# Ledger of designs, part 32: VHH binders against ORC1-type DNA replication protein 2 (cdc6-2)

Target 1, 379 residues: ORC1-type DNA replication protein 2 (cdc6-2), of Methanothermobacter thermautotrophicus (o27636)
Amino acid sequence: MKGDKRRDIRDILLHDETLFRNMNAFDPDYVPENYRYRESQMEALAVCIRPALRNGRPVNAVILGSCATGKTTAIKKIFEMVESTSEGVVCCYINCQLHTTRFGIFSQIYSKIFGHQPPETGVPFSRIYQTIMQHLASEKRALVVALDDINHLFYSKNANKVLYDILRAHEVFEGVRTGVFAVLSDIEFRYALDKNVDSIFIPQEIVFPPYTREEVFNILRDRVRVGFYPGVISDELLERITDHTMDTGDLRYGIDLLRVCGNLAEADASPVIGEEHLERALKSTGPVNLIHTVRTLNENEREFLRILADAGEDMTAGALYELFRESTGSSYSSFNRIIEKLEFLRLIDTRLTGKGVRGNSRILIPRFSREDLRRCPGF
Short names: E, the ipSAE of ESMFold2; O, the ipSAE of OpenDDE; V2, 0.75 times the mean of E and O plus 0.25 times the DockQ between their complexes.

## First folded at step 9 (VHH; framework vhh_gefurulimab)

Design t6 (from r1 with F27R; at its last look DockQ between E and O 0.66; V2 from the best seeds 0.00; counts 0 for: pae E 2.5 > 2)
Fold by OpenDDE, look of step 9:
Structure t6 (fold): chain B 379 residues (1-379), chain A 121 residues (1-121)
Amino acid sequence: as target 1 above (379 residues)
Amino acid sequence: EVQLVESGGGLVKPGGSLRLSCAASGRTFDDYAMAWFRQAPGKEREFVSAITWLGSTRYADSVKGRFTISRDNAKNSLYLQMNSLRAEDTAVYYCAADEGFYYDFGEYDYWGQGTLVTVSS
């Protein structure tokens, strides 16, 4: 009867030996020193910005690629390089998962330019917009805006307006030079642009293809090199992790898998990551499609999904809103937008019940189990 | 929330003139871009003209040189002076408002109920 020595949680926490050299190497936001395999894309991005450095208008671009193909990292790196080279170009990276409103987006631009946030209360959008554009004109600075995951702006119905506001600024403000990098994971969203916006956007397409198996292996290997001590993981095991990563099409999955394996090995007081750790890690991962979808959600969207998952059966939209409002402070409009988005993403179903006193009550139903949702990274 | 009420529509002969007005509710009229759209029977709503909060204007090609958009912030009012009217100008004209830039597409935050303009001999 090999006594299941329930390792005291304290022993696990106080264990001085770590397999991790640098835990941050397994962070999704970690930027490697050597950014490999995207040289052509980086060049293309640079070419789009190049006119701005020469008192011209930057070339607009659509950056296309599946999740975790290095789009965000490439954009951030090129922006850093540009800003280090010239003060005449302002580069603003905006995560549209976090900023979905017109005001929010331009507030980010404002903050980038002026180093502080615009006033939260009492200032209309028009004033913020005017201040930004007048400054750019007067200082003869070009603006390049990267809208990362711009599909979120389509969900909020702000995409056309935001693009129009940026791209047509020169019509009202003489000398303004603006460009947009729209980052998309799904090509289908491109077709959602208004024809008038599409006519002016005229973007260069920059495609980030999926990494090859060899590329994935090497990238993961680099993460291992930085993140783990030598000898912690074998090449054979890394090959297997690579295979699993390829199945998902998401490099972040592999990186996370490495992290989870490392944690499991440490918990077992093992000096190395073994096959048993990988097996356990694989079992702890949710469905691949669900994981990908949940990763695209912003914090409020995930929070709602969590609330819904934790909620009892047949909860009405009204009841769920109360919970959501209590948790996030969000408006009913925001709530409805989230519902629509989650329905669109097929994360939830909506049913109308004829029995409500004031009419048809809407019931929201998660399409996935609570257990499956909890298995999603970042959930 | 902004409420918009159009007026000034009616019957006019070809070559005639008409002035439309749009009254906006609220105290922040000067922070809004305003626009006119029109919809003819059996046709889609189309852009006519827009004016920004700075006074910059935009016109559809079909009305350029004939129509003039203007605003009076003190009166919270938008105007559309229509000259040299044609039969093809027959439509319901809608006033629209948005906090942002002026758009030539129909994504405005607020809309009026419309006023009918009929150009006929």
Scores: ipSAE 0.714, ipTM 0.901, lowest interface PAE 0.8, mean pLDDT 87
Fold by ESMFold2, look of step 9:
Structure t6 (fold): chain B 379 residues (1-379), chain A 121 residues (1-121)
Amino acid sequence: as target 1 above (379 residues)
Amino acid sequence: EVQLVESGGGLVKPGGSLRLSCAASGRTFDDYAMAWFRQAPGKEREFVSAITWLGSTRYADSVKGRFTISRDNAKNSLYLQMNSLRAEDTAVYYCAADEGFYYDFGEYDYWGQGTLVTVSS
């Protein structure tokens, strides 16, 4: 019933609206439904796995390409396709930047097979290994393990052992069929395997060359079509983003520019991304995630973070909304869009509460400390 | 931290027998794969035999049929029974342990200091 003359009604309406149709299209982990420009590589990967679907051993592969050439996406897509057609092949993707130890790698395989992590303490590696391999043998399942950024295992001097443990399991566990996809993002990396490991690896080489400029433009345009409403960004501006992406050689940079431009345009209450938004996005640096990310937020979004940071306890969305509405006058619809945007920016996480409270509410969990936020301008 | 101490080396005539022992200190011996390696004078260290914690064994071709690897988890001990010894078996024998699989290459985490076996008339 009350009008608020402190802000123009049009300004209020623009704050409640978003340029993003689907913010997830700009996530680093996004796997596009229509994966383009890698048909021959996808075919080669499928040929390596095909024997496993016919009760044979997978063919090992070395997957070569610089960062952001689609290697990880291709592997995840082929693994999804294989697992959708058969339960007889276990496909396990492992990021070797995150899992650098023998125990860690086999814990990931264990989790893929059994749906839960092994106990971190009190269970020796030999037990985890035996449980995995006995399962594969008794259930007649093949295992294909993708070791992404495998150079980290060479740096940690774990590569020989990990490859041997996977590929020689059949010598102790009769009938086990295993294969490895070794992924190298450093084209100039040279490795040496022990002769007894090299003799069993014998990989097919699959090369992911850099995308052409036309391919980059089309990939980015596909993301625009999924992630933004129509008309939000012009082809001319997208061409410029493509040029910057080519200069860096990293497709992820172009996708991040799109995300940041969208956020900046929303902060300006603009219905479109303009050249000024791109110029501002280009000045952003990746090393200081929190400070740079919060600079893209409008005042209501900043107030959301202040309220969440000032809480001494985890807050439900309902509790935070009451304080937020009191401070900003915003609708619940606008509040919910802020939650989704802040999740997209990786500033917060949400999870559902169980029954036992009145209503079913989300718990809002900051990905930042109160101290770190207070060091940001405006906090 | 695991320490390995070999014993049982010595001088033996061709065709004779010798039993090497390796005592492991510390808990969790049954979590280790164990191996014997050897190094003859002027030669590279080479694989002799290995045994998993499940009892599966592996032997170098040069010793297969003559040497037997075994383990006693209650005594935290590894053994190598060496029969029909030949002059070319002369070497320093090393005990090795690793929490992983039984490798036939020398990237084991723990090593003993070795025991000398000499096969000579």
Scores: ipSAE 0.478, ipTM 0.817, lowest interface PAE 2.5, mean pLDDT 83
ESMFold2 (binder alone), look of step 9: mean pLDDT 81; pTM 0.832

Design t7 (from r1 with R58K; at its last look DockQ between E and O 0.84; V2 from the best seeds 0.73)
Fold by ESMFold2, look of step 11:
Structure t7 (fold): chain B 379 residues (1-379), chain A 121 residues (1-121)
Amino acid sequence: as target 1 above (379 residues)
Amino acid sequence: EVQLVESGGGLVKPGGSLRLSCAASGFTFDDYAMAWFRQAPGKEREFVSAITWLGSTKYADSVKGRFTISRDNAKNSLYLQMNSLRAEDTAVYYCAADEGFYYDFGEYDYWGQGTLVTVSS
């Protein structure tokens, strides 16, 4: 007991033969210093904001692209650059999955400007709105609001009002200059707007296409250079991770593979990531993550996944809803909430078919195989 | 319970005048934007005029210069003075309220039952 050098807890905490130079490089929220392959999209965003830096009105934009194509990163990056350049433009990013009401949206804008939430009790929307717009007018500041996943405002039936409130503020508050960046994966946004709202929105369209294999490899290599010490992983293994990433169509998968490989190599006390670590990561990343995510779902959400998996092909939302309603009795509103949750959890993707009929025109694409789903408890 | 009760409708000759009123209750009137919409038989409801809680006003092109919207916050009342009335102004006129900005589309939170205005000889 007293004569024996027992391992100090401090030594355990400091005993780190890590391969990671900067583990944050593999976090989902990481905003890279070197943001590649979106130069034209970044230029288009900058052109939309540039008038606001010169006492003009920002240009509205619709930002289109599937998940993991860098839309959110680009918006956050341009907002950082604008705010580092000028105090004359308020840049407010809002996740509409979290803030679905008029009051919620404008409370976020209020918080961005004033540094605290508005009082919870006794303050009506009109006073929050007036306080925001009077500030913008008196301080001669423009406002650019990014409404990420704006489809959620359509489901809450707030989209027309929110857009009108932002873009028509100058009619009552002289000199106020506002613009909106609406982020969508489909063109349903345009079809759902009231004509009197659509006439004032008039956005530039900015498209984020899928990355090529070469682009994915270089993006992952940049993360390796930031996140690992030199020589930790070979380019040959990185090529294999790139191939797996391309197979899923999701850059986050490749980044997560790097993180898992690093953790496995450290657990083995290995100085490098080897083929054995990649093989172990491949066996654990897909099925295990699916099992844990699916475990958090209720029975209706699981039934949704069963129907989609049993189809053997991609389905429209309309076709799936017919089968889903027959099986569960759920409303269309509940069905849409399930789509949004499953897309947030990265279990499905949605894409517009071009039919132009609201949610029923969307194709639902599973991010899992039927075989992997069958490995999950309860399937 | 929120209530909007229109009054003042009736039959009037072309070129005449009429004043509509809307009595509001069940909400803090001073915090709301107010509007008038109208609907002719067999037609869609259309925007007529709106006024913010700050007193700023907006009018449809078809009524600008002939109609005047106003509000009296002490009486929780909204008004529409209609002058130089035309046959095409014949419609049921609705009072609407919303705690947001003023809108020229029909997504207001609260609606009255309407008052009929007939412009004919």
Scores: ipSAE 0.687, ipTM 0.908, lowest interface PAE 1.2, mean pLDDT 84
Fold by OpenDDE, look of step 9:
Structure t7 (fold): chain B 379 residues (1-379), chain A 121 residues (1-121)
Amino acid sequence: as target 1 above (379 residues)
Amino acid sequence: EVQLVESGGGLVKPGGSLRLSCAASGFTFDDYAMAWFRQAPGKEREFVSAITWLGSTKYADSVKGRFTISRDNAKNSLYLQMNSLRAEDTAVYYCAADEGFYYDFGEYDYWGQGTLVTVSS
């Protein structure tokens, strides 16, 4: 009767021995020192920016690739390099998952340029926009804006406007030099551009192909090297993790899997990550497609999805809004946008019920079980 | 409530002139770009002209040199002076407003109900 030694949570927490050398190495935002597998893409990005360094207009680019192919990291690294090389170019990285409004996007640009946020109250968009563009013109600084996950701007119906605002600025502000890096995970969104925007955007396409198995293995190995102490995980087990990672097509899955395995091993007071830990970790992972989709959601979107998942059956949009507002403080307009997005992503279904006293009430239904959603990282 | 009310439409002979007006209310007019669009029967809505909050203007090629867009911020009014009118200019003209730039595509925040302009001999 091998006594189920219920390890006291305290014992787990106070265990001085960690398998992790650097937990941050398994962070999705961790930037490796050696970025070895995207040299051609980085060169292409550099070529697009090069004219700006020579008092020309930067070349626009569409950065294409599936999730976790290194697009964000490459852009950030190039921007850092450019800014270190020249004060004549302003590089602004914007995560469109976080910033979906026109005002929000240009506020980020403003902050990058001036080192402080624009006034929150009472300042119209036009003033912020004008201040930015006039500054760029007067200081003879080029602007390169990376719109990461720009598909979110399409959902909010701001993509065309934002692109137009940036790309056509030179028509009103003499001497302004602007360029856009649009980062997309799905090519389909490119077709959503207005023809008038498309005619001026004329981007260089830079493709980030999926990592090869060998590349994935090496990347994970590097993470292991930095993140774990030596001997914590075998190459054999890493090969298996690599295989599972390849099945998902998402490197972040593999990195997370390593972290989870490490945590499980520590919880077991094991000095090494074993097969049993991997098996347990795999069981804790949700459907791959769902995980990928949920990862693309911003905090409010995830929060709503969480609320919906926790909500009883046949809840009306109105009732859900109240919960959402209470949780996030978000407006009804924001709420509706989230619903539309989640519906578009096929995470939820909407039904109109004729039975409402005041008309047709909208019922929102999650397409996935609560259990499956909970298995998604970040959820 | 935001309102855009167009006026000044009517029947005019080819070569004639007409001035359209748009009265705006419910928002800070001075901070908005304004535009005119038109839609002919059986055709898609098309861009005519736009003016930014700074006074910069844009025109469709089909109306360039004939139409003039202007604004009076004191009166919260947008104008379109149409000269040398042609039969092809026959359409319902719409006033539009947006916080952003002078877009030549139809993604404006606010729209009027339109005023009919008929150019016929």
Scores: ipSAE 0.745, ipTM 0.913, lowest interface PAE 0.8, mean pLDDT 88
ESMFold2, look of step 9: ipSAE 0.654; ipTM 0.893
ESMFold2 (binder alone), look of step 9: mean pLDDT 84; pTM 0.856
ESMFold2 (binder alone), look of step 11: mean pLDDT 84; pTM 0.856
OpenDDE, look of step 11: ipSAE 0.690; ipTM 0.890

## First folded at step 11 (VHH; framework vhh_gefurulimab)

Design u1 (from t7 with F101M; at its last look DockQ between E and O 0.56; V2 from the best seeds 0.68)
Fold by OpenDDE, look of step 11:
Structure u1 (fold): chain B 379 residues (1-379), chain A 121 residues (1-121)
Amino acid sequence: as target 1 above (379 residues)
Amino acid sequence: EVQLVESGGGLVKPGGSLRLSCAASGFTFDDYAMAWFRQAPGKEREFVSAITWLGSTKYADSVKGRFTISRDNAKNSLYLQMNSLRAEDTAVYYCAADEGMYYDFGEYDYWGQGTLVTVSS
């Protein structure tokens, strides 16, 4: 009866022996030194930026691919390379999940150029815009903006304006050279973009296909090599993790799984990651489809789900809004947009309450258990 | 409250001239791009002209050389000088405002109620 010596939490915390060589290797934001399997895409991106390095206008691009196909990493890498090569090109990566307003987007550009944020109060959009464009013109610097997950700008109805602001800047500011990389995770939005801005936005299409199993395995293996000490995880176990990763279609799942397994093994004071750790990790990770979907959500959307999950299975839209507003400060319009999106994503159901005293209230129902939602990374 | 109030519309003969005005209130006029749109009966609203906060202007091809957009920031006013008017210029003209640059699509933050311009012999 080998007594389940519940290691004292203190002992776990102070344990000097770690399986992790570099925990950052398992961070979603980690950029590997060797970015493999996207050479053609990287080349295509480089070709688009090349004119900017030669005092020309950068070529616009639409970057297409499902989640976790390496689009973000590729863009960041190429931007880093470009900026290291020339001071004549400013590359600005913007996550449109986080920044959905024109002011917000251009504030990011401003910050990239000037190294600090614009004043939050008292400065109109026009001033920020002007400052940016004048600077670019005067310094003869080209601007390449990557709008990651640009579909969020369509939801906020700012996509067209933002694109026009960037792409037509040269009409107002002489000598300005700007380009846009629009990153889409959903092919459906590709057609929407074309309809709205086809006259000014003529992009090269760069497709990021899903990783093959072999590629996923190798990518995870590379993460293991960087993130763990040698011998911590077997190839056999990595193969299994790869299989599970493939089932989700999200490389990030596999990376997280590795991290979780490592943490569990360390907690057990095991020198290696075993099958038992994988099993426990799999149990701790929510349904694959749910995880995938939740990862695509922004902070407010996730907060919405958290509130809903915490409140129970059924909540009136009004009640949820009160909590949501208190938590996020968001408007009712924003709240409604979230409802629509989450319903579309099949994360929630909506039902109209019959003749209640307070009028036809919409009931919001999570499609997943509270427990499952909590298991989602970032939730 | 933001208000855009158009004026100056009326009946004019072909080849005639008309000057439209838009009085703006409720926002910092100097920081906004302003635009004119028009909508003829049975037709979609179309872009006519725009002017940025810096004074850069844009015109639809159909009005280029005939119409002139201008602004007076001291008066919070937008103007459209329309010369050599044609029957096809008959429409309700709308004033619009946006925080950003000018746009030829109808996504502006604020809109007026419009003023009718009728060009007829």
Scores: ipSAE 0.731, ipTM 0.908, lowest interface PAE 0.7, mean pLDDT 88
Fold by ESMFold2, look of step 11:
Structure u1 (fold): chain B 379 residues (1-379), chain A 121 residues (1-121)
Amino acid sequence: as target 1 above (379 residues)
Amino acid sequence: EVQLVESGGGLVKPGGSLRLSCAASGFTFDDYAMAWFRQAPGKEREFVSAITWLGSTKYADSVKGRFTISRDNAKNSLYLQMNSLRAEDTAVYYCAADEGMYYDFGEYDYWGQGTLVTVSS
């Protein structure tokens, strides 16, 4: 009479109204078809690989850029294009956060070539290595290995062996042609290789600069077009998401905000993403947790955060300590305890430089924006 | 337990010859690259020679043509034939083993205790 608004149970279980045309567009591992603003970097990567397609040796590269500047996407796209063109080049992408040992790295290469993992017990590294290199020699295939976040191999003290085993394979296995793409998200990461490894790892540098605001907006808009139905989110709201993304310097944050907003709008049974959904998404990953956490801090710890927020990323512990000591008079041991506490509270992250420099070599990275901190009491 | 035991060191005159041996146990010798390093008093340890499980060899420039590395997999033994010895070859010589390539830097997994070679008249 007034209308029956009940939903059939089948409709609820099988299909509901959704804002997402393709939810995969918001996954961290998504590789967009329309990859923009990195044409010169893609060309440089292609030039490094091209000799391998012509029975020559690949050119080594160091790929530099902050997180979420498109480095991983570019590598995966060039590897896909090379593999679609030729079986004569093995392209192996390896996340060194996940595979930090010599055995682990070469197990990934083995799996790429043979389609299955090597046995984990009873097979020494030398046999896995020999099997890989004999295959490359006999089948006349080159190998290009991308070592993403290669700093982890330096932390685990595996970098010299891994690079040597890849790049000097031709000395034992005649005709083998190999190259390495070393990927560094911390452009100030300094490393020292043994001189006999350094002399063979002569890389071309390929820099992925931060995206501009306009580029970030357009990248996010491209993801909206793929991932949402038309009209789900306004350009005005996308501008705000772009601003938050720029504050973090991490494109993945903006992509995740889009995903969270979409989920919240669906939970509200809303046909569109509104400002209220963005505000809720920001709270779920943003300043409410920050406000509660900073209340537990003393004045010296708050001063630490103020100094770090004003300096932005790339500040070393040593540089921050100089400023902190001038403001507070605190000892280095007190300063270090603050780092440990703030890391435990998930207010900061640290990264190791690892480059022969001793002492205050850590990079301190805030997990908050300056604007979010300003919204906290006492900041 | 892995053991590498060097032998064959001693006193020899310049221009003379000496043969070092390294007996290996506690691992499958056939799966390892083997190397010789040396350390003179007050100096850093330096690479001398290495040989893979496939028989490929590498030599430091200072010993090329004078030293010959070899291995006998049936006896789990590594050898270094040293000819035309010079005073600057005086050092403690160490045997090393690793499952990887024949590295010419000192990041081998296993090391012996060393054997002294003295070249003097």
Scores: ipSAE 0.709, ipTM 0.914, lowest interface PAE 1.1, mean pLDDT 84
ESMFold2 (binder alone), look of step 11: mean pLDDT 84; pTM 0.863

